# Designs tried in a protein design chat: VHH binders against ATP synthase subunit gamma, mitochondrial (ATPC). Part 22

Target 1, 283 residues: ATP synthase subunit gamma, mitochondrial (ATPC), of Arabidopsis thaliana (Mouse-ear cress) (q96250)
Amino acid sequence: ISTQVVRNRMKSVKNIQKITKAMKMVAASKLRAVQGRAENSRGLWQPFTALLGDNPSIDVKKSVVVTLSSDKGLCGGINSTVVKVSRALYKLNAGPEKEVQFVIVGEKAKAIMFRDSKNDIVLSVTELNKNPLNYAQVSVLADDILKNVEFDALRIVYNKFHSVVAFLPTVSTVLSPEIIEKESEIGGKLGELDSYEIEGGETKGEILQNLAEFQFSCVMFNAVLENACSEMGARMSAMDSSSRNAGEMLDRLTLTYNRTRQASITTELIEIISGASALEAAK
Key: E = the ipSAE of ESMFold2; O = the ipSAE of OpenDDE; V2 = 0.75 times the mean of E and O plus 0.25 times the DockQ between their complexes.

## First folded at step 8 (VHH; framework vhh_8dlx_2)

Design t4 (from t1 with T33V; at its last look DockQ between E and O 0.85; V2 from the best seeds 0.73)
Fold by OpenDDE, look of step 8:
Structure t4 (fold): chain B 283 residues (1-283), chain A 124 residues (1-124)
Amino acid sequence: as target 1 above (283 residues)
Amino acid sequence: EVQLVESGGGVVQPGRSLRLSCAASGFTFSDYVMHWVRQAPGKGLEWIGNIYHSGSTFYNPSLKSLVTISRDDSTNTLYLQMNSLRAEDTAIYYCARFPKYYSWSGTRESFDYWGKGTLVTVSS
């Protein structure tokens, strides 16, 4: 191996290390920007859970799994994880009299699920992560989903942010007004809704619809922010790992370079000595 | 080319019923969720309701009692039945298509195709 070849490889690996380091820093900056928002958003859906309860195992006829993923790659296994959980939910909720459909958010999950579940995808939305999303924007997304997907239960699959090195796949469930009403009749936490005085002339059905829509928007908002944090954390970790690997490779290449250089010098010395000896012999 | 053409609008008296039609062409109609929206004079767009590819419907709660949306996939036609029309129902009515796959723009204009609209005037 020529010294020049090794040098060129070192240069290439060094560039990779620089790029991944830069990407790590960018991800870190983005994480700092979104983390506080994610934490603040957790209070938005909590009142609904208190009011309506959490029934992830509810048996319904029409289940829609909303899979939240990233648009960009290089974020480890975050997208494969949400897809895995989404597929598991499909299996758990599928049956002869049950329908399960997918709403896919993000390019990466779309790319994965289109390969084997295309017929079960009812809506796909991509390019959401160009800028940090605010509540108004997420509410539009939520409205799009509600107005274009039929459901008894929405199951939102996302990665809850725990730390830079850890995310937790999470499922949040939002029920249709009809299902909420049915559950309330059976004596669930929703029975308490009847204790509230309805003001403004709205019907119970209208109130439930508004609540469900608002709940979904809040859950989606939190989920999107959590997922964004998780994505940035995962990317940081991935880039850090890549940078370290590149560093190790550089160390190995440096050793190789030094060996190659020494060998070259030795060869040159031998040639000089041989040449000198040949000249002496010719005298 | 994708086309949506509304028809059936006109002048009607209060309390009357009216049925609007939207003729779709240039795409597989049965694969899409179709919507009705309206715009009253001087007001913004108001979403009326939709019909899923399965035939199920979802309505604006404020209009639910007054409207029925249906579709005929054999003729690629979307319908809006309106009952007990009031002066407040005077508007241009549009049919619109919602895409199954789209890039999110962050705006409420998620419909990818609109008809030109048909005017409904409710007056005594």
Scores: ipSAE 0.797, ipTM 0.927, lowest interface PAE 0.6, mean pLDDT 91
Fold by ESMFold2, look of step 8:
Structure t4 (fold): chain B 283 residues (1-283), chain A 124 residues (1-124)
Amino acid sequence: as target 1 above (283 residues)
Amino acid sequence: EVQLVESGGGVVQPGRSLRLSCAASGFTFSDYVMHWVRQAPGKGLEWIGNIYHSGSTFYNPSLKSLVTISRDDSTNTLYLQMNSLRAEDTAIYYCARFPKYYSWSGTRESFDYWGKGTLVTVSS
């Protein structure tokens, strides 16, 4: 092993250390920019959930699992966790007269699930977080899902942000307008709406559809923001670990460099002495 | 090459019915959710409705009682039946395909292919 090989490796490790430190700083900045918005979005849909119901265990024939993942790696177990939960939901909701399909958001869950679940994936969207997201943009995504995916219930799987070192795998359930209407005939929370005369050109069915669409958009907005926060937090942790590993590797390479340099100096001295002896012997 | 060709447009009197067709080619038609969209003169795009793989439909609530979407997968043809036409139904009518896999663009609709459109004019 030559001194130059060790020195080149040291240079490479120093560059990796610089890059991972920069990536940690960028992730921290992005987290700071979005964290307050994610926290504020948590309460946006609660009045509508109170009105429309919150029954995640309801037995339906068509379940669609919406799996939120990242487009970039280096974020710990964020993506593997949502895939595991999504597969568990598939098993729980599948049956002889029941269908389960996937909507995949993010490149990482897509890559994992394409290998064994491709025929069950009805929609896949990547690069959602390429630019900062607002409610209007997420509403477009929600509309794409609503208009292109048949469902009785959507099971939205994401990582709720708790802290830089902790995320909470979470499932939020949104029911189709058709299922909401059937459930309202039991005299549930929508009975309060029925007691009022509604002025305007819209029917009760149109109002329920608008409310369900808004609920879905709000739940999706929060879920996307939460998952982005969790991704950035996990990336900060991963980059911190990578920077420390690079530092430890650099320390070990420094020891190897010193030993290799010392051995090379010793070998050069032996060669100089041997060469002088060979010149004398050649006389 | 993916191709969507609308036909059946023209001038019709108010109160009449009209059926539009969209001939699809260059892809496996039965694998896609298909949509009808229209654009009235000087206005933006208005989504009419869709039809899923199953044959089930989902409509713009304001048009639900006025339109029917159907598909014939054996002829790769999408249909739009419109009844009781009014002057405000004057528009260019487009069929559109929604992609199964796509990169986010932030647009209001993420259709990857559109027809050239067929003009429907409702006048006396």
Scores: ipSAE 0.591, ipTM 0.816, lowest interface PAE 1.2, mean pLDDT 83
ESMFold2 (binder alone), look of step 8: mean pLDDT 81; pTM 0.817

Design t5 (from t1 with S110Y; at its last look DockQ between E and O 0.76; V2 from the best seeds 0.00; counts 0 for: grease 24.24 > 24.2)
Fold by ESMFold2, look of step 8:
Structure t5 (fold): chain B 283 residues (1-283), chain A 124 residues (1-124)
Amino acid sequence: as target 1 above (283 residues)
Amino acid sequence: EVQLVESGGGVVQPGRSLRLSCAASGFTFSDYTMHWVRQAPGKGLEWIGNIYHSGSTFYNPSLKSLVTISRDDSTNTLYLQMNSLRAEDTAIYYCARFPKYYSWSGTREYFDYWGKGTLVTVSS
């Protein structure tokens, strides 16, 4: 093995280590920027769920699976996990008179699902995270979906953030106002709403519409923040592993370099000693 | 190339009805949610309503008793039926398409394609 070959490899491995350490630090910074917001947004949707429900097993004619993924890779199994769950939901909800379609957020899930699910994709949005996320931007995305995708139930698939080493595949369900109203008429969870006196001109149907739209916006906001946190945490872990592997490889190459250099010096000394002996014999 | 061409506009008396058409070409019309939008003279855009690929509709609450949107996927045609027309309904009426695939950072316009518009003038 040539000393130059080992040195060139060490240079390449050092560059990889430097890059992965930088990517880890960037992911850590991004995680710190959003983690508190994701945790605080978890409580936002709970009162709506208590009132409106999020029954993922409810039997509906048209299910739309909203798959949240990243635009950038190198984040472990974040994207493959949401695709896997989305495909499982498709299998569970598809049937002779049942329809399942996909709304895909993020380039990575789009790329995976285009190969075999293209005909079932009704909407695909990329680059949501190019700028820092806020409620206003996510509520506009929610409105895009509500105004342009017909559904009885939306099944939002994302990775709930637990820690930098753990994320939880999660499905949140939002029902259409029509399904909520139907459930209320047959004595569902919303039957108690009928006992409240409503001041002003709004009907029960208009109130349910507004509540369902608000619920969806809140659930989407939390889901997008959670998935962003999980993406950053998974990227930190992946980059940390890559950096450690590069460091271990660099250690091995350093040992090889020292052995190669020492062997070269030993050979050189033998040549010098042999030459000196030949000169002495030539006297 | 995607094209949307509105027709059926003109001068009409208050209280009358009018049906607008939008001929679509260059794309699979049945796959898309389609919209009607209008712009009165000197005013901003006003959304009228949509029609999903299934034929279901969703209307601007202020207009829902006055308008009906329909589609004929066999002729790639979108329709807007307007009843009991008033002077304030004078506007250029546009049909518009919502995209299936878009980039959030590049999305400055809600619709990716618009028609040229058809002028409806409601006057005595």
Scores: ipSAE 0.549, ipTM 0.785, lowest interface PAE 1.5, mean pLDDT 82
Fold by OpenDDE, look of step 8:
Structure t5 (fold): chain B 283 residues (1-283), chain A 124 residues (1-124)
Amino acid sequence: as target 1 above (283 residues)
Amino acid sequence: EVQLVESGGGVVQPGRSLRLSCAASGFTFSDYTMHWVRQAPGKGLEWIGNIYHSGSTFYNPSLKSLVTISRDDSTNTLYLQMNSLRAEDTAIYYCARFPKYYSWSGTREYFDYWGKGTLVTVSS
């Protein structure tokens, strides 16, 4: 191997290391920007859970799995994990008289799920992260889903952020007003809704509708933010790993370069010495 | 090319019924959730209701008692049945399609395709 070839490879690896380091820093900056928002958003859905409970195992006829993924890659296995959980939910809720459909958010999950579940996808939304996410924007997304997808239960699958190196696949369940009402009648935790006084002349049904819609928007908002944090964390980790690997490779190449260089010098010296000896012999 | 063409509008007396049609072409009609919206003179757009691809419907609570949305996927036709029409129902009625797949930019039109609309005038 020529010294030049090794040098060129070193240059390439060094560039990779620089790029991945830069990407890590960008991801870190983005994470800092979204993490506080994610934490603050947790208080939005908590009251609903307190009021309505969380019943992920509820048996319904129409289940919609909302799969939240990233639009960009290089973020480890967060997208594959979400897809895996989504597929598992499909299997758990599928049956002869049961329908399971997918709402896919993000390009990466779309790319994966379109290959084998195209017929079960009722809505796909991509390029969500082009702009900073706020509640108003997510509420529009939520409204799109609610007004255009029929469901008894919405199961939102997302990666909850724990740390840069840890995310937890999470499923949040939002029930339709009809299902909430039915569950209330049978004496579940949802029955506690009857203990609340309705003001303003609205019907119970109207209140439930508004509650469900608001719950979904809050859950979605938190989920999107959590997922964004997870994405940035995963990307940081991935880029850090890549940078380290590149560094190790660079070290190896450096050794190779030095060896090759030394060999070249030695060869040159031998040639000089041989030439000199030949000249002396010729005298 | 995607096309939506409304028909069935006209002048009707109060208390009468009217059925509007929307002929869809240029896409797989059965895969899409369809909507009816209307615009009264001098007012903004009002959402009437939708019909999911499954055939289930969702209505504006203020109007659901007076309207029925249906669809015939074999003929690619969307319907709006209106009963007990009042003067306040005078408007241009539009059918509109909600996209199944879209890139979300945060600022977009709700529907990706609209019909040209059909005028309904309720007058004595």
Scores: ipSAE 0.723, ipTM 0.887, lowest interface PAE 0.6, mean pLDDT 91
ESMFold2 (binder alone), look of step 8: mean pLDDT 81; pTM 0.819

Design t6 (from t1 with S56R; at its last look DockQ between E and O 0.90; V2 from the best seeds 0.74)
Fold by OpenDDE, look of step 8:
Structure t6 (fold): chain B 283 residues (1-283), chain A 124 residues (1-124)
Amino acid sequence: as target 1 above (283 residues)
Amino acid sequence: EVQLVESGGGVVQPGRSLRLSCAASGFTFSDYTMHWVRQAPGKGLEWIGNIYHSGRTFYNPSLKSLVTISRDDSTNTLYLQMNSLRAEDTAIYYCARFPKYYSWSGTRESFDYWGKGTLVTVSS
């Protein structure tokens, strides 16, 4: 192996190390920007859980799994994880008289799920990261889903942010107004809603509809932010790993370079000595 | 080419009923959720309601009591039945299709196709 070949490879690996290091820093900056928002958003859905309860195992006829993923890659296994959980939910909720459909958010989950579940995908939304994530924007997304996807239960699958090195696949369930009403009749937590006085002349059904819509938007907002944090954390970890690997490779190549260089020098010396000896012999 | 053509608009007296139609072509109509929207003079677009591919409907709560959306997949036709029309219902009515796959823009009413609209005028 020529010293030049090794040098060129070292240069390439060094560039990879620099790029991944830079990407790590960018991800870190983005994480700092979104983490506080994610934490603050946790208070938005909590009152709903307190009011309506969390009933992930509810038996319904029409289930919709909302799979939240990233649009960009290089973020480890966060996307495969949400897809795995989504598929598991499909299996758990599918049956002869039960329908399960997918709403896919993000390019990466779309790419994965279109290969084997295309017929079960009712809606796919990509390029969510083009705009800063705020409640108003997520509300539009939620509205798009509600206006175009029929459901008894929405099961939102996302990665809850724990730390840079850890995320928790999480499922949040939102029920349709009709299902909420049915559950309340059989002694659900919503039965307590009947104790509240309805002001403004709205019907119970209208209130439930508004409540469900608002719940979904809040849950989606939190989920999107959590997922964004998880994505940035995962990317940081991935880039850090890549940088370290590149560093190790660079060390190995450096050793190889030195060996190759020494060998070249030795060869050159031998040639000089041989040449000198040949000249002496010719005299 | 995807086409949506609204019809059935006109001048009606208050309290009357009107049925609008939307003829769809150029796509598998039965696979899509269809929507009705309207725009009153000097006002923005208002979403009226939708009908899912299953036939289930979802309405604007402000209008639910006054409108019924239906569809006939055999004729690729979307309908909007309006009852007890009022002057405030004067508007251009549009049928619109929502895409199954789209890039999110962050804006509301991201329909990929809609008709040219039909004018409904409610006047005494």
Scores: ipSAE 0.804, ipTM 0.929, lowest interface PAE 0.6, mean pLDDT 91
Fold by ESMFold2, look of step 8:
Structure t6 (fold): chain B 283 residues (1-283), chain A 124 residues (1-124)
Amino acid sequence: as target 1 above (283 residues)
Amino acid sequence: EVQLVESGGGVVQPGRSLRLSCAASGFTFSDYTMHWVRQAPGKGLEWIGNIYHSGRTFYNPSLKSLVTISRDDSTNTLYLQMNSLRAEDTAIYYCARFPKYYSWSGTRESFDYWGKGTLVTVSS
């Protein structure tokens, strides 16, 4: 094969290696910036779990699946995973007189699901991670969903961050205030609220609405931060793998280049020596 | 072309009732969650409530006992019934539509179409 062809491929592979190394470093920096915030957000709602319950299996008439994905690719399988879980939830909750809709956050899940699920998508938001997010900004997103999407249960699908090599597909369920109140009247755990002394002029219904809204904003905040961590971790891993593959290809191309160059030099030397021997024999 | 046109505003005495209308055109009205928002003189926007395509409503808790939102999908009209009006209810009232697909902007008012508003003045 041509020495020039091998050299041109070596240049291309080396450039790819440089680019993927840079992308890995950017993802590592972004992960470091968000990881502590994600960990701190995990406990925001836990003190109220015993009061409001956490029953993902509850049978409701209207389920809304909130699918969290990234806006950028090159992050392994995190986006396809949340789409697969979201489709499984659709099948589990669909049925006679039961409705399932999707809320999609992120460009990648939108692109996948638009091909075959467009009619079930009630809301789609992109570019959430364009700027670093805080609780106030995610609360606005949560408010947008609450005010524009009718639901009995929200099923939030995201990748919980464990490490740069381990992400856990996770579903968090938030019930509407109406469902929470209905369950408490049938002998649910919410009856414990009646045993606590609550000062003020607010009704039980107003308190439940405030708690449900707070629960959703906290769950969304954690889910968004967890998914951002998982995205950056998966991108680090993908870029590291790409850099190593480029390095291995560069090693193989270097061996080929050296063999081709050595063969060409050897052929030239044989021709020169043969010519010199022919001149010597002619004498 | 999406258009939202509010009407029914005017001067009303405290304690009385008033019904506002919003005529919608240029889109499939029955597919959208619709909202009412108001702005008192010199104040920021205050969300009043919504109505989903199903007819269910969700209200600002501070206004829940004073307002009723309804819709008529056959005439593409959104309504706001206000009862027991107070001087503090003096404001410009807007109807608004929320987009189904949008890019995050960081603003707290992500409505894509607004009416011009109708002024309600409560005084005696």
Scores: ipSAE 0.559, ipTM 0.787, lowest interface PAE 1.4, mean pLDDT 83
ESMFold2 (binder alone), look of step 8: mean pLDDT 82; pTM 0.825

Design t7 (at its last look DockQ between E and O 0.77; V2 from the best seeds 0.74)
Fold by ESMFold2, look of step 8:
Structure t7 (fold): chain B 283 residues (1-283), chain A 123 residues (1-123)
Amino acid sequence: as target 1 above (283 residues)
Amino acid sequence: EVQLVESGGGVVQPGRSLRLSCAASGFTFSDYTMHWVRQAPGKGLEWIGNIYHSGSTFYNPSLKSLVTISRDDSTNTLYLQMNSLRAEDTAIYYCARFPKYYSWSGRESFDYWGKGTLVTVSS
């Protein structure tokens, strides 16, 4: 191993450190841009929960798992986690007269699930988070799903943002209007809807359809923002660890470089002394 | 190659019924949600409704009492039944397919359309 080889390795490690520091800073900037919106969107559907109830464990015939993942990697276990939860939901809801299908958002979950679940994937969307998202864009995606995927329950799988070092795998459930109406016949919170005065002469079915569409758009908007935050936080953490590891490796290489360089100088001095001794012996 | 071919259009008197057909080929028809869309002269596109692979349907609320969508997976044919036709139902009627896999950055609503069939409602 020569000083040139060690120096070339040091240059490579330094470049890796520079790149991972830059990637950390970009992820931090993107996280700050979306974090407040994600937090504010958490309450969008809360008032409607009092009207529609909250029964994520309900047994239905047609379940659709909406798996939210990233398009880019280098974000820890974000994508493998949502795939694992989605597969668990598939097992839980599959049965003789039950159907489970997937809607995949993001390139990373698509790549993983195409290997063994392709026939159950009814929609796949990539590059959703190419630019900062707004409610209007996510509402268009929600409409694509509603118009092209039949369901009794949509189970949206995402990573809820907690911090740059923690994310919480989360499932949010949106029920079809038919399931909501069926559950209300046993005196649940939906029976309360009949007590609210409904202006305009719309049927109960039309009102439930509009509410379900709005609920899905709101839940999807929050879930997409949460998952974007979790992706950026996990990327920051991964890049920070990579930069620190590169720094430690650079420190060790610096010691090796100095030792190798000093050994080369010492060898040259020995050669000079040895040559002088040969001249003395020639007398 | 994917092909969608509408038929059954023509001139129809107000108050009558008409059934349109869309013959599909070049893909596994039973795997796709299929749609009907129309365009009145000089106006934009209006979504009529869909039919899922299961046979269940979802309609534009303004049209749901006037139309029925059905499918026959054995003949790869999509149908649109229209009742009590009015002059405002005069349009070119298209069948359309939504893609299963797509990129958001390159998104357009439907990836394949028929050439359309003209329905004229007049006396």
Scores: ipSAE 0.631, ipTM 0.835, lowest interface PAE 0.9, mean pLDDT 83
Fold by OpenDDE, look of step 9:
Structure t7 (fold): chain B 283 residues (1-283), chain A 123 residues (1-123)
Amino acid sequence: as target 1 above (283 residues)
Amino acid sequence: EVQLVESGGGVVQPGRSLRLSCAASGFTFSDYTMHWVRQAPGKGLEWIGNIYHSGSTFYNPSLKSLVTISRDDSTNTLYLQMNSLRAEDTAIYYCARFPKYYSWSGRESFDYWGKGTLVTVSS
């Protein structure tokens, strides 16, 4: 291996290290921004959880799994994780007289799930992630889903941000107004809804529909923000790992370079000595 | 080519009923959720309701008691039955299709619209 070849590889690896380091910094900045937003959004979705509960184990006929993923790669295994959980939910909720459908958000989950679950995908939305969507935009997305996908239960699968190195796949459940009404009649936490007085001229059904729609938008908003945090965190981790690996490679190449250089010098010296010896012999 | 053509509009007296039709062509009609929307003069677009591919319906709560959406997949036709019409129901009524797959950056409310049919409720 020529010294020049090794040098060229070193330059390439060094460039990779610089790029990945820069990408890490960018991801870090974005993470800080979206994390702040996620924290501020807690007041929006938490009241619903308090009021309605999460109801993850509810048995319904029509389940829709909303899979939230990233549009861009280089974010570790966060997308494969949400797909895995989504598929698990499908298996858990599929059966005789039960239907499970997928709503896919993000390019990465689409790419994975279209290979084997295309027939079960009822809606796919991509190219969302220039910036995390604001609430107004998420509300529109939620509206698109509600107006085009029939459900008894929406099961939103996303990665909850824990740390840069830890993400928790999470499922949030939103029930249809019809299911809420049925469950409220049975009792439990949802039965407590009957204790609230209806103000105005709205029907119970109308109120429940509005409530469910609003809940879904809020839960989706939280999920989108958490997923964005997780994406940025995962990207930071991935870039950091890449940068470190590049550094290690650079160290190895440096050693190789030095060895190659020394060998070259030694060869040159031998040639000089041999030449000198030849001249002496010729005298 | 995807086409949606509304029909059945016209002038009707208050309290009467009207049935609108939307003829669909150029795509597998039975695979899509179809929508009705309307636009009153000087007002924004108002979503009326939809019908899923299963035949189930979802309505605007404000209009649910007054409208029924149905479909005939054998004839690729969408219907909107309106009862007890009022002056405020005067609008152009559109049938529209929503895409199954779309990009958020290039999204539209619907990917295909009819030209609309005018309903005028007047005494």
Scores: ipSAE 0.837, ipTM 0.947, lowest interface PAE 0.5, mean pLDDT 92
ESMFold2 (binder alone), look of step 8: mean pLDDT 83; pTM 0.826
OpenDDE, look of step 8: ipSAE 0.816; ipTM 0.936
ESMFold2, look of step 9: ipSAE 0.628; ipTM 0.825
ESMFold2 (binder alone), look of step 9: mean pLDDT 83; pTM 0.827

